# Ledger of designs, part 1: VH-VL binders against Sex-regulated protein janus-B (janB)

Scores and structures below are computed, not measured.

Target 1, 140 residues: Sex-regulated protein janus-B (janB), of Drosophila pseudoobscura pseudoobscura (Fruit fly) (p54365)
Amino acid sequence: MKILNCFSLIGQCAKPILRTYTSPAADLLKLPRVDIKEGKLRYLLLSVYIHGETKHARTVVRGWNTDSHDDIYYKNVRAMEKLGLCTKCLGGGKMDNDESARKIKIHGSCKTFGAANHHKTKEILLSSSKYKNFNITVKK
Positions, changes and structure headers below are counted from each chain's first letter, unless a header gives other numbers; antibody chains are not in Kabat numbers.
F, E and O stand for the ipSAE by ESMFold2-Fast, ESMFold2 and OpenDDE, each averaged over both directions (binder to target, target to binder). V2 = 0.75 x the mean of E and O + 0.25 x the DockQ between their complexes.
Where letters were taken out, [cut] stands.
Atom coordinates printed by the task and the answers are left out, and those that the model quotes come from them; centres of patches stay.

## First folded at step 4 (VH-VL)

Design c20 (from c08a with heavy chain A33Y; framework fv_concizumab)
Fold by ESMFold2-Fast, scan of step 4:
Structure c20 (fold): chain C 140 residues (1-140), chain A 120 residues (1-120), chain B 112 residues (1-112)
Amino acid sequence: as target 1 above (140 residues)
Amino acid sequence: EVQLVESGGGLVKPGGSLRLSCAASGFTFSDYYMSWVRQTPEKRLEWVATISSGGSYTYFPDSVQGRFTISRDNAKNSLYLQMNSLRAEDTAVYYCTRDEYGDYEGFDYWGQGTTVTVSS
Amino acid sequence: DIVMTQTPLSLSVTPGQPASISCKSSQSLLDSDGKTYLNWYLQKPGQSPQLLIYEVSNRFSGVPDRFSGSGSGTDFTLKISRVEAEDVGVYYCMQGTHFPYTFGGGTKVEIK
């Protein structure tokens, strides 16, 4: 399958591979909410859920030093499918994570998925142990 | 008004070292990525180094990777470029620049430049 | 590395006439965020480069409206609607989309 426009990919998932987990529900609960690198990043706000069960979705933040937002999306889709979980993108943007200064700037958009709710992204980051005391700003 | 003032340039032999400094004023230095851009005698512009606002992230093109180090002192509003193992092709005017991430992805203010000449 | 090719190498213009400079990149400058990070700089004789245009078509603070930028993908143009004496210098395009940042070779604009 060739993917030319990711706008039609509002959710992707596969049946779980037999591993160390006993159920997708247990894996979903253990999933880190935040996984971001340091520096100038592209980021996505993602909804992760069990196939056929969207009301118990978990919202996660993924930010990497990749050349495109699509790279972040597909890496997460592949990782989630190994756990029997589905991924839906809620939008993206850019992030400047300066850990030595304890400052994060969030802004921008993603051509494929649109702009994320950056204030929701900020809330998720502040709820994490590592970033709870950071100065996080959202730019228009 | 935004001002960037470079110093530390000079004449050095191949294999030598130089440390360039840049004094910034007129803006909140700690909020900006900072970069060094050089201009060769042939007038070609080349990006040399970038450092994040807090100093935790640095990156370089392959041509200077491992030889040059960029650093900053936010308390002193100062940017530095440590240049080691200098080569003739490093001869250039070195500009201190302010780098806007997200809006410009480029260099919005430049200093006056400091000249580095590598020759025997 | 992205190669930035500028044409012409030099341009001689009588005051009041228009000038046009081309910049071509070896790969698309469209970022996955939907923006195109193509900037134009001017270096006047004896001075440092100064930012004229950012993100293809946006004038930087204090830049006169006679300067305009356009283009998409790999082909970009800087136009000066009516060249004035103070516009003399070397114009450079620069891409910020792909690491490492790269500049064009420059176009020298002189008064005829």
Scores: ipSAE 0.527, ipTM 0.815, lowest interface PAE 1.8, mean pLDDT 88

Design c21 (from c08a with heavy chain A33W; framework fv_concizumab)
Fold by ESMFold2-Fast, scan of step 4:
Structure c21 (fold): chain C 140 residues (1-140), chain A 120 residues (1-120), chain B 112 residues (1-112)
Amino acid sequence: as target 1 above (140 residues)
Amino acid sequence: EVQLVESGGGLVKPGGSLRLSCAASGFTFSDYWMSWVRQTPEKRLEWVATISSGGSYTYFPDSVQGRFTISRDNAKNSLYLQMNSLRAEDTAVYYCTRDEYGDYEGFDYWGQGTTVTVSS
Amino acid sequence: DIVMTQTPLSLSVTPGQPASISCKSSQSLLDSDGKTYLNWYLQKPGQSPQLLIYEVSNRFSGVPDRFSGSGSGTDFTLKISRVEAEDVGVYYCMQGTHFPYTFGGGTKVEIK
């Protein structure tokens, strides 16, 4: 079992070495706000920003059918760093996404990062074209 | 009162097919994930399928993946299990269960069960 | 798959005496959300399994106080403080932390 200290991970970012010719600002603007699977998911609410510039951060939702929240975090950190971007986790939880029923339930917490602001997560989902008409329920 | 009633069990030869049904009442069926759990003649319990509240997502263990299909009809409060390419190892009592996700992960209500016997 | 091991295989208990059942998992059941998804079910003779305890220690609705669950990580225990005739049956532990869901082999509790 992976033992993580949430304080050592939250806000962790060194200046990335760019692997592409695309600017970090352009990559940040192209970043999808929502990337979630269907089913019983673990999710994280993440802040993505350009190194040294947090005032234009984008808050994104990532929910996958992985074994742990850590898997979601590290995969996203690696992907963001390739684009010259930094990631800060704002917390997590769990999500039931049933797209045929147009129903999403958000709840719970993350041991490593604490509980996300689930109402903020709901707001982000409803702001997307795909999920704008879903019935989204938040509990505890 | 939550009630789940299974039907469709019977005798079938290896390689055959069978469709199980479950009629749900006493709760808002469309709000719950549903599952099938079987009990072997040796009394071991095995989870065999789970379906999301609206039916768009399904889960199976490797032992039945590709052979079994779970589906539901929320207008009729009904859950189904289509079993193909049946094997002697599929002989069991099949239970329809309600899977409450959010409060906890597990099966909170079970039906009476329907018996499936795969024999030549 | 996570293997769930129950001991003992059976218990013969005089009415009013305590009973204790052990459940061990091959891997930690602590989810990354901080919860441990270990449940206990009871199957009475001729009946379907019924939920007794969820998330290690929480009694399901209608379950008497004489039932208690405890444990963490890989080691879990179900205790019945004083066994009554209606408690006869087979007890199963189950993990819901990882797919596929898996059950223990069961412990039969009988009186005599």
Scores: ipSAE 0.318, ipTM 0.786, lowest interface PAE 2.7, mean pLDDT 88

Design c22 (from c08a with heavy chain A33R; framework fv_concizumab)
Fold by ESMFold2-Fast, scan of step 4:
Structure c22 (fold): chain C 140 residues (1-140), chain A 120 residues (1-120), chain B 112 residues (1-112)
Amino acid sequence: as target 1 above (140 residues)
Amino acid sequence: EVQLVESGGGLVKPGGSLRLSCAASGFTFSDYRMSWVRQTPEKRLEWVATISSGGSYTYFPDSVQGRFTISRDNAKNSLYLQMNSLRAEDTAVYYCTRDEYGDYEGFDYWGQGTTVTVSS
Amino acid sequence: DIVMTQTPLSLSVTPGQPASISCKSSQSLLDSDGKTYLNWYLQKPGQSPQLLIYEVSNRFSGVPDRFSGSGSGTDFTLKISRVEAEDVGVYYCMQGTHFPYTFGGGTKVEIK
C-alpha cells in the first residue's frame, strides 16, 4: 500500500510533523479553551484568531507555574504560529487552582498586558467540562 | 482570634523520623494555604513546606524535598509535617504558619513553635 | 536562591529616637504582576515572629503607624519613627516573589 498520500507529489516528501497542510480554521476550533495547571499560577486571557479574520477569534485561558507572564505569552505565540494562528493578549493575573477542593481563586494583574477581565476568565472556566462545578472566586 | 498550636517535637537520632501536628482555630481553615517555617539554633529563618487550602498541591525547598511531606485534615482543622531521614541540620524550632492568598505572599500568623533536636 | 542581606546586624537605640534597617536582595523582587513581595517580621524576645509589613509598605493589622516600609527593586528599608521599649527584638525581611521563599539574617534592635 501507499505509505504516505503526498509522498510522491513531484518528488516532494511530506513529513507528519510539518503543519503546512493543516487548516487554520480546523485547528482554531480544536483549541482547548482552558489549559491550566494545579498550583499558584500566573495566567493570561488570550484571543486566538486567523490572520485577517478577527470575527472568528477564540478566547482561551492559559495558566502555568512559570516565573513570568511573558513565558506564558511567548510559548503560546510559538504554538499558535505553528498552526497558522495569531495571538493577542487580553490581559492577565494570577490564580490559585486547588483541584481537590474544587476551588479556583483569581486576582491581580500583569505588568506587560494589564489586568484581564477576571469575570470573563471565570465564565470560560465554568464553561469547561473539567471546571464547571468548581467554586471560582474573583478577588478585588 | 487566630490560633495555631504545634506539637510533636522532640529529640531524635540522625536518620530518624518525627511527625509534627498543628491545631488551628479562629478562622476558616479550609480557605487558607498553610506552611511550616523553621528557626535554626543560629536564629536563621527557613521556609520548609507549603500546602494548598484543599491539599491538592505542595511545595518544598530542595533542602527537604523527598524527605519531608506536608498534609492536612480540613475536617479536624489540623496540619501535619512528616519528617524522615532527619539530619543534624534539621535541628530547629518548627512554626506552623498561615500562608495568605493573593495580597501578600507570606506568613501572616505563626504558632508558638515546637522544638526538634536531631542529636549528632 | 535569592540572597537577602540585612544591615546592620544589631542596633542600639535611645527610646523615642528613630531606627532604620536595610534589606537588599540579590535579584529584583518586582513580580511580573507589578507587585513587589517584600515582607518584614518582628520576633520579640521569647515570642514567635509576627508580620509587621507586607508588599513593601503596607502595615499588617494592628501594627502601629510608627512602623513604615519603603523601597523598590533590590533595596528596601524598614523605619521606626520613635522606638519604644516594646519594639525590641529581631527584625527579618522576607521575599515571596521568587521560589524558594527566603529570609534575611535578621537585625537585632535593643534599647540603650
Scores: ipSAE 0.624, ipTM 0.829, lowest interface PAE 1.4, mean pLDDT 88

Design c23 (from c08a with light chain F99W; framework fv_concizumab)
Fold by ESMFold2-Fast, scan of step 4:
Formats: structure tokens, C-alpha cells, sequence
Structure c23 (fold): chain C 140 residues (1-140), chain A 120 residues (1-120), chain B 112 residues (1-112)
């Protein structure tokens, strides 16, 4: 009987977890900023941080061929949890990632978390090695 | 305005192959995803294939996956559907359609259709 | 796959009278983006399907205001406030929320 309904944009941290030998700070620094698939995607803009240390939060983009934005959110929460990291969702939307044409179109919203700042998402994508020369457009 | 013209339909035996073409005009072809939708003799509509605006990804329903290939040539404003291992159930009128981008999910413009008949 | 069920199968309408067509989906069409991707198409005799309504209630370009769409979740309705001769044909609903896209079986509208 699990409730997966997220009604708030409040950040979430994992329960205490057995630590690996890598530190949360080292894991946060190694975390890819962009992890998106090719195709018509649902995406989230996420803030990842160490509990009690929000000044070093890292904003990441996650987009996959999933049925729901909630799927992306909870997969990321579980992945971050294993690294001792917390997740806060900054909003979401949809994207069309056409890599052969080097075009990405970003639009839309997320019912649970609201629309992401799509221009911020574009800046993050353009800062990555893979997408720095793509034509990225933001629509209403 | 927007115009889509299909060609290549015909009569084929089961197990045969056929290639359909669609000539697009009146819009920037490279900005839109394109699809094929067929209408059976019983008048049911079935989505058959979709290709992204730049051609890097494609989608198919299970009924045609592995048998049909969708492709496009943006320099020629042309869309293609390569149909292999044809079955009697593939008999239909095949429509070239433009996928709407950004505002809604669906087909906003349709061609006149080309008839494919698969019979022994 | 999402099953789309239309009722009635056909209806005959006296010119100027209203008509109503129902479309029901086997699952909610509400996307996690907050939109509901339900469209209505009209196929006039001898012609290709044409888009009438998109996202439940939005009329496509050039579509007369006597056409209106409504509904939510799994239950949707297309209404024609006063049917005219040019409105005869087969009406199809379609869902675009999940792959694969699926269509209703159609409702034939004809004049009495």
C-alpha cells in the first residue's frame, strides 16, 4: 500500500543509509548534469543536495521515455538516496530530442510539480559537451 | 497551404513488399514529425508509424513492428513507408499525416490516401 | 492498448436539430503534464479525415462554432448545436495520451 502522490515541491531526503566509501560531496560533484534519452520525453528539472548543505546544490536535467513525470522523480530519488543525497523537484515538462538533426524542443508542464524554467533547462543542456552545439528551442 | 500527396499503393500477394511515398508542400517539412495512419475496409482507423522531424527516431505499434520501416528525406520534402512481409490484415487506405508539435498530440493534416490490397 | 468506445454507432438528425456523440476510454486520458489528449475527426463521404477538435474542447482552424467538445478522465462528448447538410459523415475520437495512438470505431451522422 504505497502512496506515490507528490502534492508539494518540498525537498526530499533519504532515510539513513549504509554509507559507501565515497563521500556524498564527491558523488555530488561527479553527478552528470544531463541524463536524457533520445525521443519524445517527459522531463524534470531537479535540485540535488546534501542534507543541511543547500548552498552546494546541483541542478540536473532528467528526461526519459516514461509514462509519467512521477516515474522520473522517484527513480531519481532512489538513485540519489543510494549516494546519500537529497532531491527537490523544480518543475517539469516535455522535450523532443532529435539527436541526428541536433535539435531539442522543450515545452509544457508537470501536473505534480508545475512547469520547469525551460530557459534554465536549455542553459544546462548547452553547458554539456554532448548538447553544446544543438539548436534548442523553448515553446510556451 | 498544407498539402500531402500519397503514391505507391497497389495489389500485392501475402508475403510481398510495397513502398509508399508522400510528397509534402506548404509548410517547413523539417519542423514536423510525420505519421502514417491506415483505414481498414471496415473503416477502422489505425496508427501505423511515426518519424521525428529530423528522422532520428521512429515509433510503431506491435502489429507492424519489424515489418514496416518509416523514413524521410527532408531535402526532398518526402516521407516513405517500406512495408515488408505483407499480410491480408494490412489491406487498407494509407494516409500520410502531419503530427502537431507543441499544442496537442495528434494528426492535423491528412493526405488523400493510397490503397494497398493484400490478397492471394 | 487504450480502447476507445463510441456511441451511438449511427444517428439520423433532422436539419437544424442538435446531435451528441459519446466517446469513452478504457483508462483516464489525463497526461502527467496536466493535459488531456483527446481529438475529434470528421470524415465526409469520399474525403479524408479532418481534424475538428483537439485537447477535448479546442476547435481547429476553420471549424464552425456549432461544434463543441467536452469531458474529462474517461468520458467525452462531441456536440453539434444545429446539424447542417455539410456535417454528414463519420466522426472519430482519438487518444494521443499514450502510445500507441488509438481511435474510436466511429459514429455515422446522416440527415433524416
Amino acid sequence: as target 1 above (140 residues)
Amino acid sequence: EVQLVESGGGLVKPGGSLRLSCAASGFTFSDYAMSWVRQTPEKRLEWVATISSGGSYTYFPDSVQGRFTISRDNAKNSLYLQMNSLRAEDTAVYYCTRDEYGDYEGFDYWGQGTTVTVSS
Amino acid sequence: DIVMTQTPLSLSVTPGQPASISCKSSQSLLDSDGKTYLNWYLQKPGQSPQLLIYEVSNRFSGVPDRFSGSGSGTDFTLKISRVEAEDVGVYYCMQGTHWPYTFGGGTKVEIK
Scores: ipSAE 0.623, ipTM 0.833, lowest interface PAE 1.3, mean pLDDT 88

Design c24 (from c08a with light chain F99Y; framework fv_concizumab)
Fold by ESMFold2-Fast, scan of step 4:
Structure c24 (fold): chain C 140 residues (1-140), chain A 120 residues (1-120), chain B 112 residues (1-112)
Amino acid sequence: as target 1 above (140 residues)
Amino acid sequence: EVQLVESGGGLVKPGGSLRLSCAASGFTFSDYAMSWVRQTPEKRLEWVATISSGGSYTYFPDSVQGRFTISRDNAKNSLYLQMNSLRAEDTAVYYCTRDEYGDYEGFDYWGQGTTVTVSS
Amino acid sequence: DIVMTQTPLSLSVTPGQPASISCKSSQSLLDSDGKTYLNWYLQKPGQSPQLLIYEVSNRFSGVPDRFSGSGSGTDFTLKISRVEAEDVGVYYCMQGTHYPYTFGGGTKVEIK
C-alpha cells in the first residue's frame, strides 16, 4: 500500500469502503481531464491511476481558487479514493484563466511538488473542447 | 512611459453614486490586470477592486462588495469604477493602478489620484 | 484578513545616516508557490505611492541600491543605508499573498 506522505511526492492510494470502489476502471475513463475555475488560480498536474495498473494512467489538470496547492492535492486525493483511484502529483504552478477573453497564462511553481511541465499542461487544455480555441501562454 | 490618469471624483452625499475613469497609456493595456486602491484622509491605503486583463473576472474586499463594480474597455485603454450607496468611510483619494502578473503580485504603477468626498 | 503592522510610526534621520523600518504580518506570507509576496511602497509629499521593493528583496526599476529589503514568514525589514533628502515620505508595506490585499499603516521618514 502506498502511504500518504503529502510532502514526499509519493503516490496516494487507499482502499475505498464505499460502493464506488467496485468500478475504478469505469470511473477512470469517465474522469474529466480538465477541471479549472475562472480567475487567478493555483493549479496541479496530476496522474490518476488504478493501484497496480499504471499503464493506463490519466494526466489531469486541476486549477482552483484555493489558498494553497496542498488544498487542491488533498481534495483530489479524497475524491479519487472514493472512486478506488490513486493520485500522484506531477508538479504545479499558477494560472490566470480569463474565459470571456479566451486567454490563459500559465507560470510558476509549487513548493511541495515542484513546477509542472507547463507546456504539457497547455497541451492538455488545448485538447479539451472548452479550451481548444484559447490563447494559452506559458511564462518563465 | 507608463501613464495612468484618473478622473470623475467629486463631492457626493451619502447614498449617492459616482463613476471614476482611468485613461492608460505607454503599455499594452490588455496584457495587465488593473486595480483601484484608495487612500483615506488618515493616509491608510486600502485595495478596492481588481479586474483581469480581459475583463472576465473581478475581485473586491468585503467592504465594497455589492456596492462597487469595476469594468474596463480594452479598445479605449480605459478602466472604470462604479461606486453606489456611498458612505462617509468611502471618502478617499482613488488611485488607478497596474497589477503585475507573474513577476510579482502588487501594484507597480499608480496614477495621480482623484478625490472622492462623501459628505452632507 | 492579514493584518500588516509597521514600526516605528515615524522616524527622524540625520542625512547620511541609516534608517530601518519593520513590517510584521499576522500570518505567514509564504505562498504555496514558494514565493513571498511582500512589497514596499514610498509616497513622497504631494505624490502618488511608488513601488520600491517587490517580493521581499527585489528593487524595482530605477530604485537606488541604498534601499534593501529582507525578511521571511511574518517579519520583514526595509533598510536605507544612508538617507538622502529625496527619501522623505511615508513608507508602506503590502502583502499580495492572499486576498484581500492589505497594507501596513505607514512609517513617516523625515530629515532632522
Scores: ipSAE 0.671, ipTM 0.845, lowest interface PAE 1.1, mean pLDDT 89

Design c25 (from c08a with light chain K35N; framework fv_concizumab)
Fold by ESMFold2-Fast, scan of step 4:
Structure c25 (fold): chain C 140 residues (1-140), chain A 120 residues (1-120), chain B 112 residues (1-112)
Amino acid sequence: as target 1 above (140 residues)
Amino acid sequence: EVQLVESGGGLVKPGGSLRLSCAASGFTFSDYAMSWVRQTPEKRLEWVATISSGGSYTYFPDSVQGRFTISRDNAKNSLYLQMNSLRAEDTAVYYCTRDEYGDYEGFDYWGQGTTVTVSS
Amino acid sequence: DIVMTQTPLSLSVTPGQPASISCKSSQSLLDSDGNTYLNWYLQKPGQSPQLLIYEVSNRFSGVPDRFSGSGSGTDFTLKISRVEAEDVGVYYCMQGTHFPYTFGGGTKVEIK
């Protein structure tokens, strides 16, 4: 599949255009680990790092009410580039986030990037102040 | 054995209101999203409403948005559909359905249905 | 909204003969997760609809193996290898890839 082969090349990080007066290291430290909506979501597990410094990458969760995982990926790439940061996708899936019930269900995969490590996603969600007391289940 | 039993249907005039109920048994109700699907007199099936497993979010098609409200009581294993500002085109058999087979995208069990007739 | 078109409107089948029903969507049903959420339901006379096939080709619990689903993208088919009397009813396809969920208009299967 040419489309899937082309996406493997998108995993490379070109040096981003710096558009902030703070250092990339400071921006990376301030980056929220979790940014998800309420509802039936598509989600990606993403590695964010400073160009050339992958040893200090930060893994983040992004889940939104979008029609495609690609929407989440490209919106994140654009946002990170403004901060002087690079993005690599670690896979994706789907999420059902029912915040008033404090329940999150994680499952599925992403055609473009493959299935995320859903247990890692659960770990990151539970490490956040907002979701630390949620009942989070991984299907599979 | 999964069972869904609807009630509350009846004859109502245009502009009126009705509240439908669905009693669920045979599964852990709080683990499943639930939906209402209606069947018109012409036998067309139309999705009406979906509610998340915990009740925090709801989805509606444009045809009923703002007029219908879906809710649930997980302690009582019950699903509800409040229908306001009813129109002749809302005349249908309303089915309570369990959503979340395979990967959330469909209705795996349906109730018997309850008939709603909107006419003067 | 995704429009689901079923053909034929009705089908009369001699017992033991095969039947085939087509369902076409106005837009691809391939989700970005790699799955295609196309389901088939059967409504027997006087009964509620029941799930027959989910995600294109998977038979639901208790569904006989004479039923099979196939297809991809926008074109889908439900086949019954040998129609039995109990298979009489109206068959509906349904897409779950995009909100709002939408159904086909139905295909009535009768015995000759």
Scores: ipSAE 0.383, ipTM 0.792, lowest interface PAE 2.8, mean pLDDT 88

Design c27 (from c08a with heavy chain S53R; framework fv_concizumab)
Fold by ESMFold2-Fast, scan of step 4:
Structure c27 (fold): chain C 140 residues (1-140), chain A 120 residues (1-120), chain B 112 residues (1-112)
Amino acid sequence: as target 1 above (140 residues)
Amino acid sequence: EVQLVESGGGLVKPGGSLRLSCAASGFTFSDYAMSWVRQTPEKRLEWVATISRGGSYTYFPDSVQGRFTISRDNAKNSLYLQMNSLRAEDTAVYYCTRDEYGDYEGFDYWGQGTTVTVSS
Amino acid sequence: DIVMTQTPLSLSVTPGQPASISCKSSQSLLDSDGKTYLNWYLQKPGQSPQLLIYEVSNRFSGVPDRFSGSGSGTDFTLKISRVEAEDVGVYYCMQGTHFPYTFGGGTKVEIK
């Protein structure tokens, strides 16, 4: 069975600071939905939102060649905090992104956050200009 | 059935070059990452190279990085290993292997191997 | 690199008796995806290595149920419940969790 972290340190968000050049709402709208590397990747499906305003969340995909899913999560938390945004993890898995073949394989789980909805991840990838024509397969 | 057939092994002097080939059949070649694994005269197994399904990325251990190049031709169902600056410690039987990413991070089918001997 | 240590180096078994092989890794093989990528291979005399067990305990296609794998973290075991003549060969463990992939030194199984 999947175990979801309901309330923990990783569910906290840094208090946003006042911005002089852009707002958190503008930063959220400009945030790329897909940011993945080429290779054998660990990936996370993440919800990004404005501190205290969970009704306006954006779901994003982040993946790179790293030794741990936690590395992806904390790097994203730090990057989002700079924009006045909070991160909640919706689960993760693994991805094999071969851009020359235009093929992506999505599968697996994340020990810390559980398995992502891989079909939702596929939909997000296909909605992007770069990956819209890729052959994307999801493990059952 | 899955078949992998290696060729190109031989005797070469230190500092020389050699190109190995592997012909694959019995499966959709373009759906699998492929690897080379070698077995030393002492019978130790060592992973040598991996190439992604379409060839867009490759991985090597430090011992061969910069000297070996792995490539593939999906239209011909063929895998290659270009070996440059060969050293005595590269003497081994080289196996072509199919790599199933995600399910077991390992090699499910192996060819019969081709022998590479690096000596004066 | 992850060091994989196999014991014993060789094992002589009376036909029909059980055999057990140990594999120990220098670091945990538990991936952040929750899986442990520890595989077992068998190389029969004059043949290429063949996959026997993957992800600790899963038998590969066509592998008899007399073969079983177990373990977690850094300590793994391959067991053969009733050794048969066709099981003679060298058994290798392999880790796929950490780059680069590494193999154990092998355990030779012979019939008495």
Scores: ipSAE 0.606, ipTM 0.832, lowest interface PAE 1.4, mean pLDDT 89

Design c28 (from c08a with heavy chain G54S; framework fv_concizumab)
Fold by ESMFold2-Fast, scan of step 4:
Structure c28 (fold): chain C 140 residues (1-140), chain A 120 residues (1-120), chain B 112 residues (1-112)
Amino acid sequence: as target 1 above (140 residues)
Amino acid sequence: EVQLVESGGGLVKPGGSLRLSCAASGFTFSDYAMSWVRQTPEKRLEWVATISSSGSYTYFPDSVQGRFTISRDNAKNSLYLQMNSLRAEDTAVYYCTRDEYGDYEGFDYWGQGTTVTVSS
Amino acid sequence: DIVMTQTPLSLSVTPGQPASISCKSSQSLLDSDGKTYLNWYLQKPGQSPQLLIYEVSNRFSGVPDRFSGSGSGTDFTLKISRVEAEDVGVYYCMQGTHFPYTFGGGTKVEIK
């Protein structure tokens, strides 16, 4: 998809078919806010919510060593659907995560979903126990 | 002024080992990923290795994976390439280069190069 | 690996005349971030390669405006509006979109 369509992104969340061993609300509350790898990453800022209940959405950061932002999005959609949860993308970018130096650089955009609010991504990373003392830089 | 100075090149037999060094100055070395790029006798350019700013992660093309190791010493502003199990096709001028993910996805400054010849 | 093909292999230019070099990639260099990571390097005789153009069309620091880059997808061009003696050397395109990074075979530019 070359153009962002908010209706198509919302419409991708279908009613969950598979039963989980925990409730969707419990799974949403236990969902890690940050799941990123080390190295040169593509990343997405994602909103995860219960089907039909967007008011209690949780914003999460996912950054992986993938060839495409779409890989991160659809893998997350499939994982969330198994938990009875829906995914909406808030944009993306790139990240260089150097954990031994405790440095993270965030920049760029995603063609499909647009640029994420990188300052919001930085805020979420700094709120996590693992990354709270990292030097996080936001670039254009 | 950014300067990169390579050393350690020489003549080595197939199956041998060699360690290249690169002395960096004129910038905060610990803020940049660093790479090695080689130029064959036919003048073809080939990327060889990249190391993150801290040294925690490294990248190699299949042609040298498992034979070459890249490392750095940020306190000494130095980059290294350990080359093992050398082959005739590793004969090249090896350049130390500076790069940064997401800006150029490539190499913005190059050293003068050091020559490695693998020959019986 | 992405194959980068440069044409011509060499060209001789009368001083002050324009020059054009083509670079073609075996697949699209458009990254999912919306950027195209195609760089141009110049290696002058007896010297190391130096960055001229990055991300298709951006001149690196100190590069004269007579150098310009253009293109998209798989087809890229480097143009020199008026070739000067100091422009002699071998020009290389390079892609940074897909690992491993790969270079074109080079185009030698000489003065007539």
Scores: ipSAE 0.110, ipTM 0.720, lowest interface PAE 4.3, mean pLDDT 87

Design c31 (from c08a with light chain D33E; framework fv_concizumab)
Fold by ESMFold2-Fast, scan of step 4:
Structure c31 (fold): chain C 140 residues (1-140), chain A 120 residues (1-120), chain B 112 residues (1-112)
Amino acid sequence: as target 1 above (140 residues)
Amino acid sequence: EVQLVESGGGLVKPGGSLRLSCAASGFTFSDYAMSWVRQTPEKRLEWVATISSGGSYTYFPDSVQGRFTISRDNAKNSLYLQMNSLRAEDTAVYYCTRDEYGDYEGFDYWGQGTTVTVSS
Amino acid sequence: DIVMTQTPLSLSVTPGQPASISCKSSQSLLDSEGKTYLNWYLQKPGQSPQLLIYEVSNRFSGVPDRFSGSGSGTDFTLKISRVEAEDVGVYYCMQGTHFPYTFGGGTKVEIK
């Protein structure tokens, strides 16, 4: 049951994990801003940060062909924890990503986390090398 | 105002092929996923295929997977269904539908239908 | 695949009287976000199906308020408070929560 998650504004913070190759700061810097699948997706807008250091947060977009926003959230929390990073959800929605046509439609909301700022999501997508030339539309 | 007009139906023998077309007007075609839904002679409704707004993602039920192909031409506001290896069970009226998957997760506008009869 | 079962198979209604149609799904239509994608369609004689109700209880544009939908989980109902001559046809429920999309077998509504 995920119903009580809507009452918590606290981000999910990783316990320190020793990594010999990279530090959390280096991992945050190298973190891809966009990781989305092709097709009819649910997506989340997420803030990723180092424990105790929220001013150096990085906003990322994650979207997959899944029937649950919560699935996307928890999978990303696990991935971020391996890097020593914390995750806070900024909301979500739905996305139709047609890469061959270079079109993305963003709309809707997430019951658990509410609607993301879809215009911010569009800005992030357009800032990436893969999606910079896509026709991206935002609907209410 | 929203209009969908199907064409291409006809009589075909088992194992044959047929291509259906749908002409859309009255809305921004490239903003919507589109689907084909068929109605059997017994009046059962069966979803056949869905294509994403840009055309690269497609869904099919197992009954037609590998035999049918859905495609679209957004510059011409047209939707297509290529039907291969046709069987008697594919006999139906085929409807072109607009799929508002973001809001309704279903079909909000339907065309008039085109009849496909597969018989020997 | 989700099986959608409609009852009754047919209804004969006196004009102005109420009608009620039931739709039952073989699995819950509630998704992980609390959304239930259950739609109702009407096919009038000689016409294509048209959307009446979406997401259980929302009337589609132009649909009269005498139509109402309700239900949750696996059990859903379409009600017509006062049946009019123009309401004659076959009513279908459809689930959009799980792929593949599936329809009920239909309920025929006729005037006595």
Scores: ipSAE 0.006, ipTM 0.589, lowest interface PAE 11.9, mean pLDDT 84

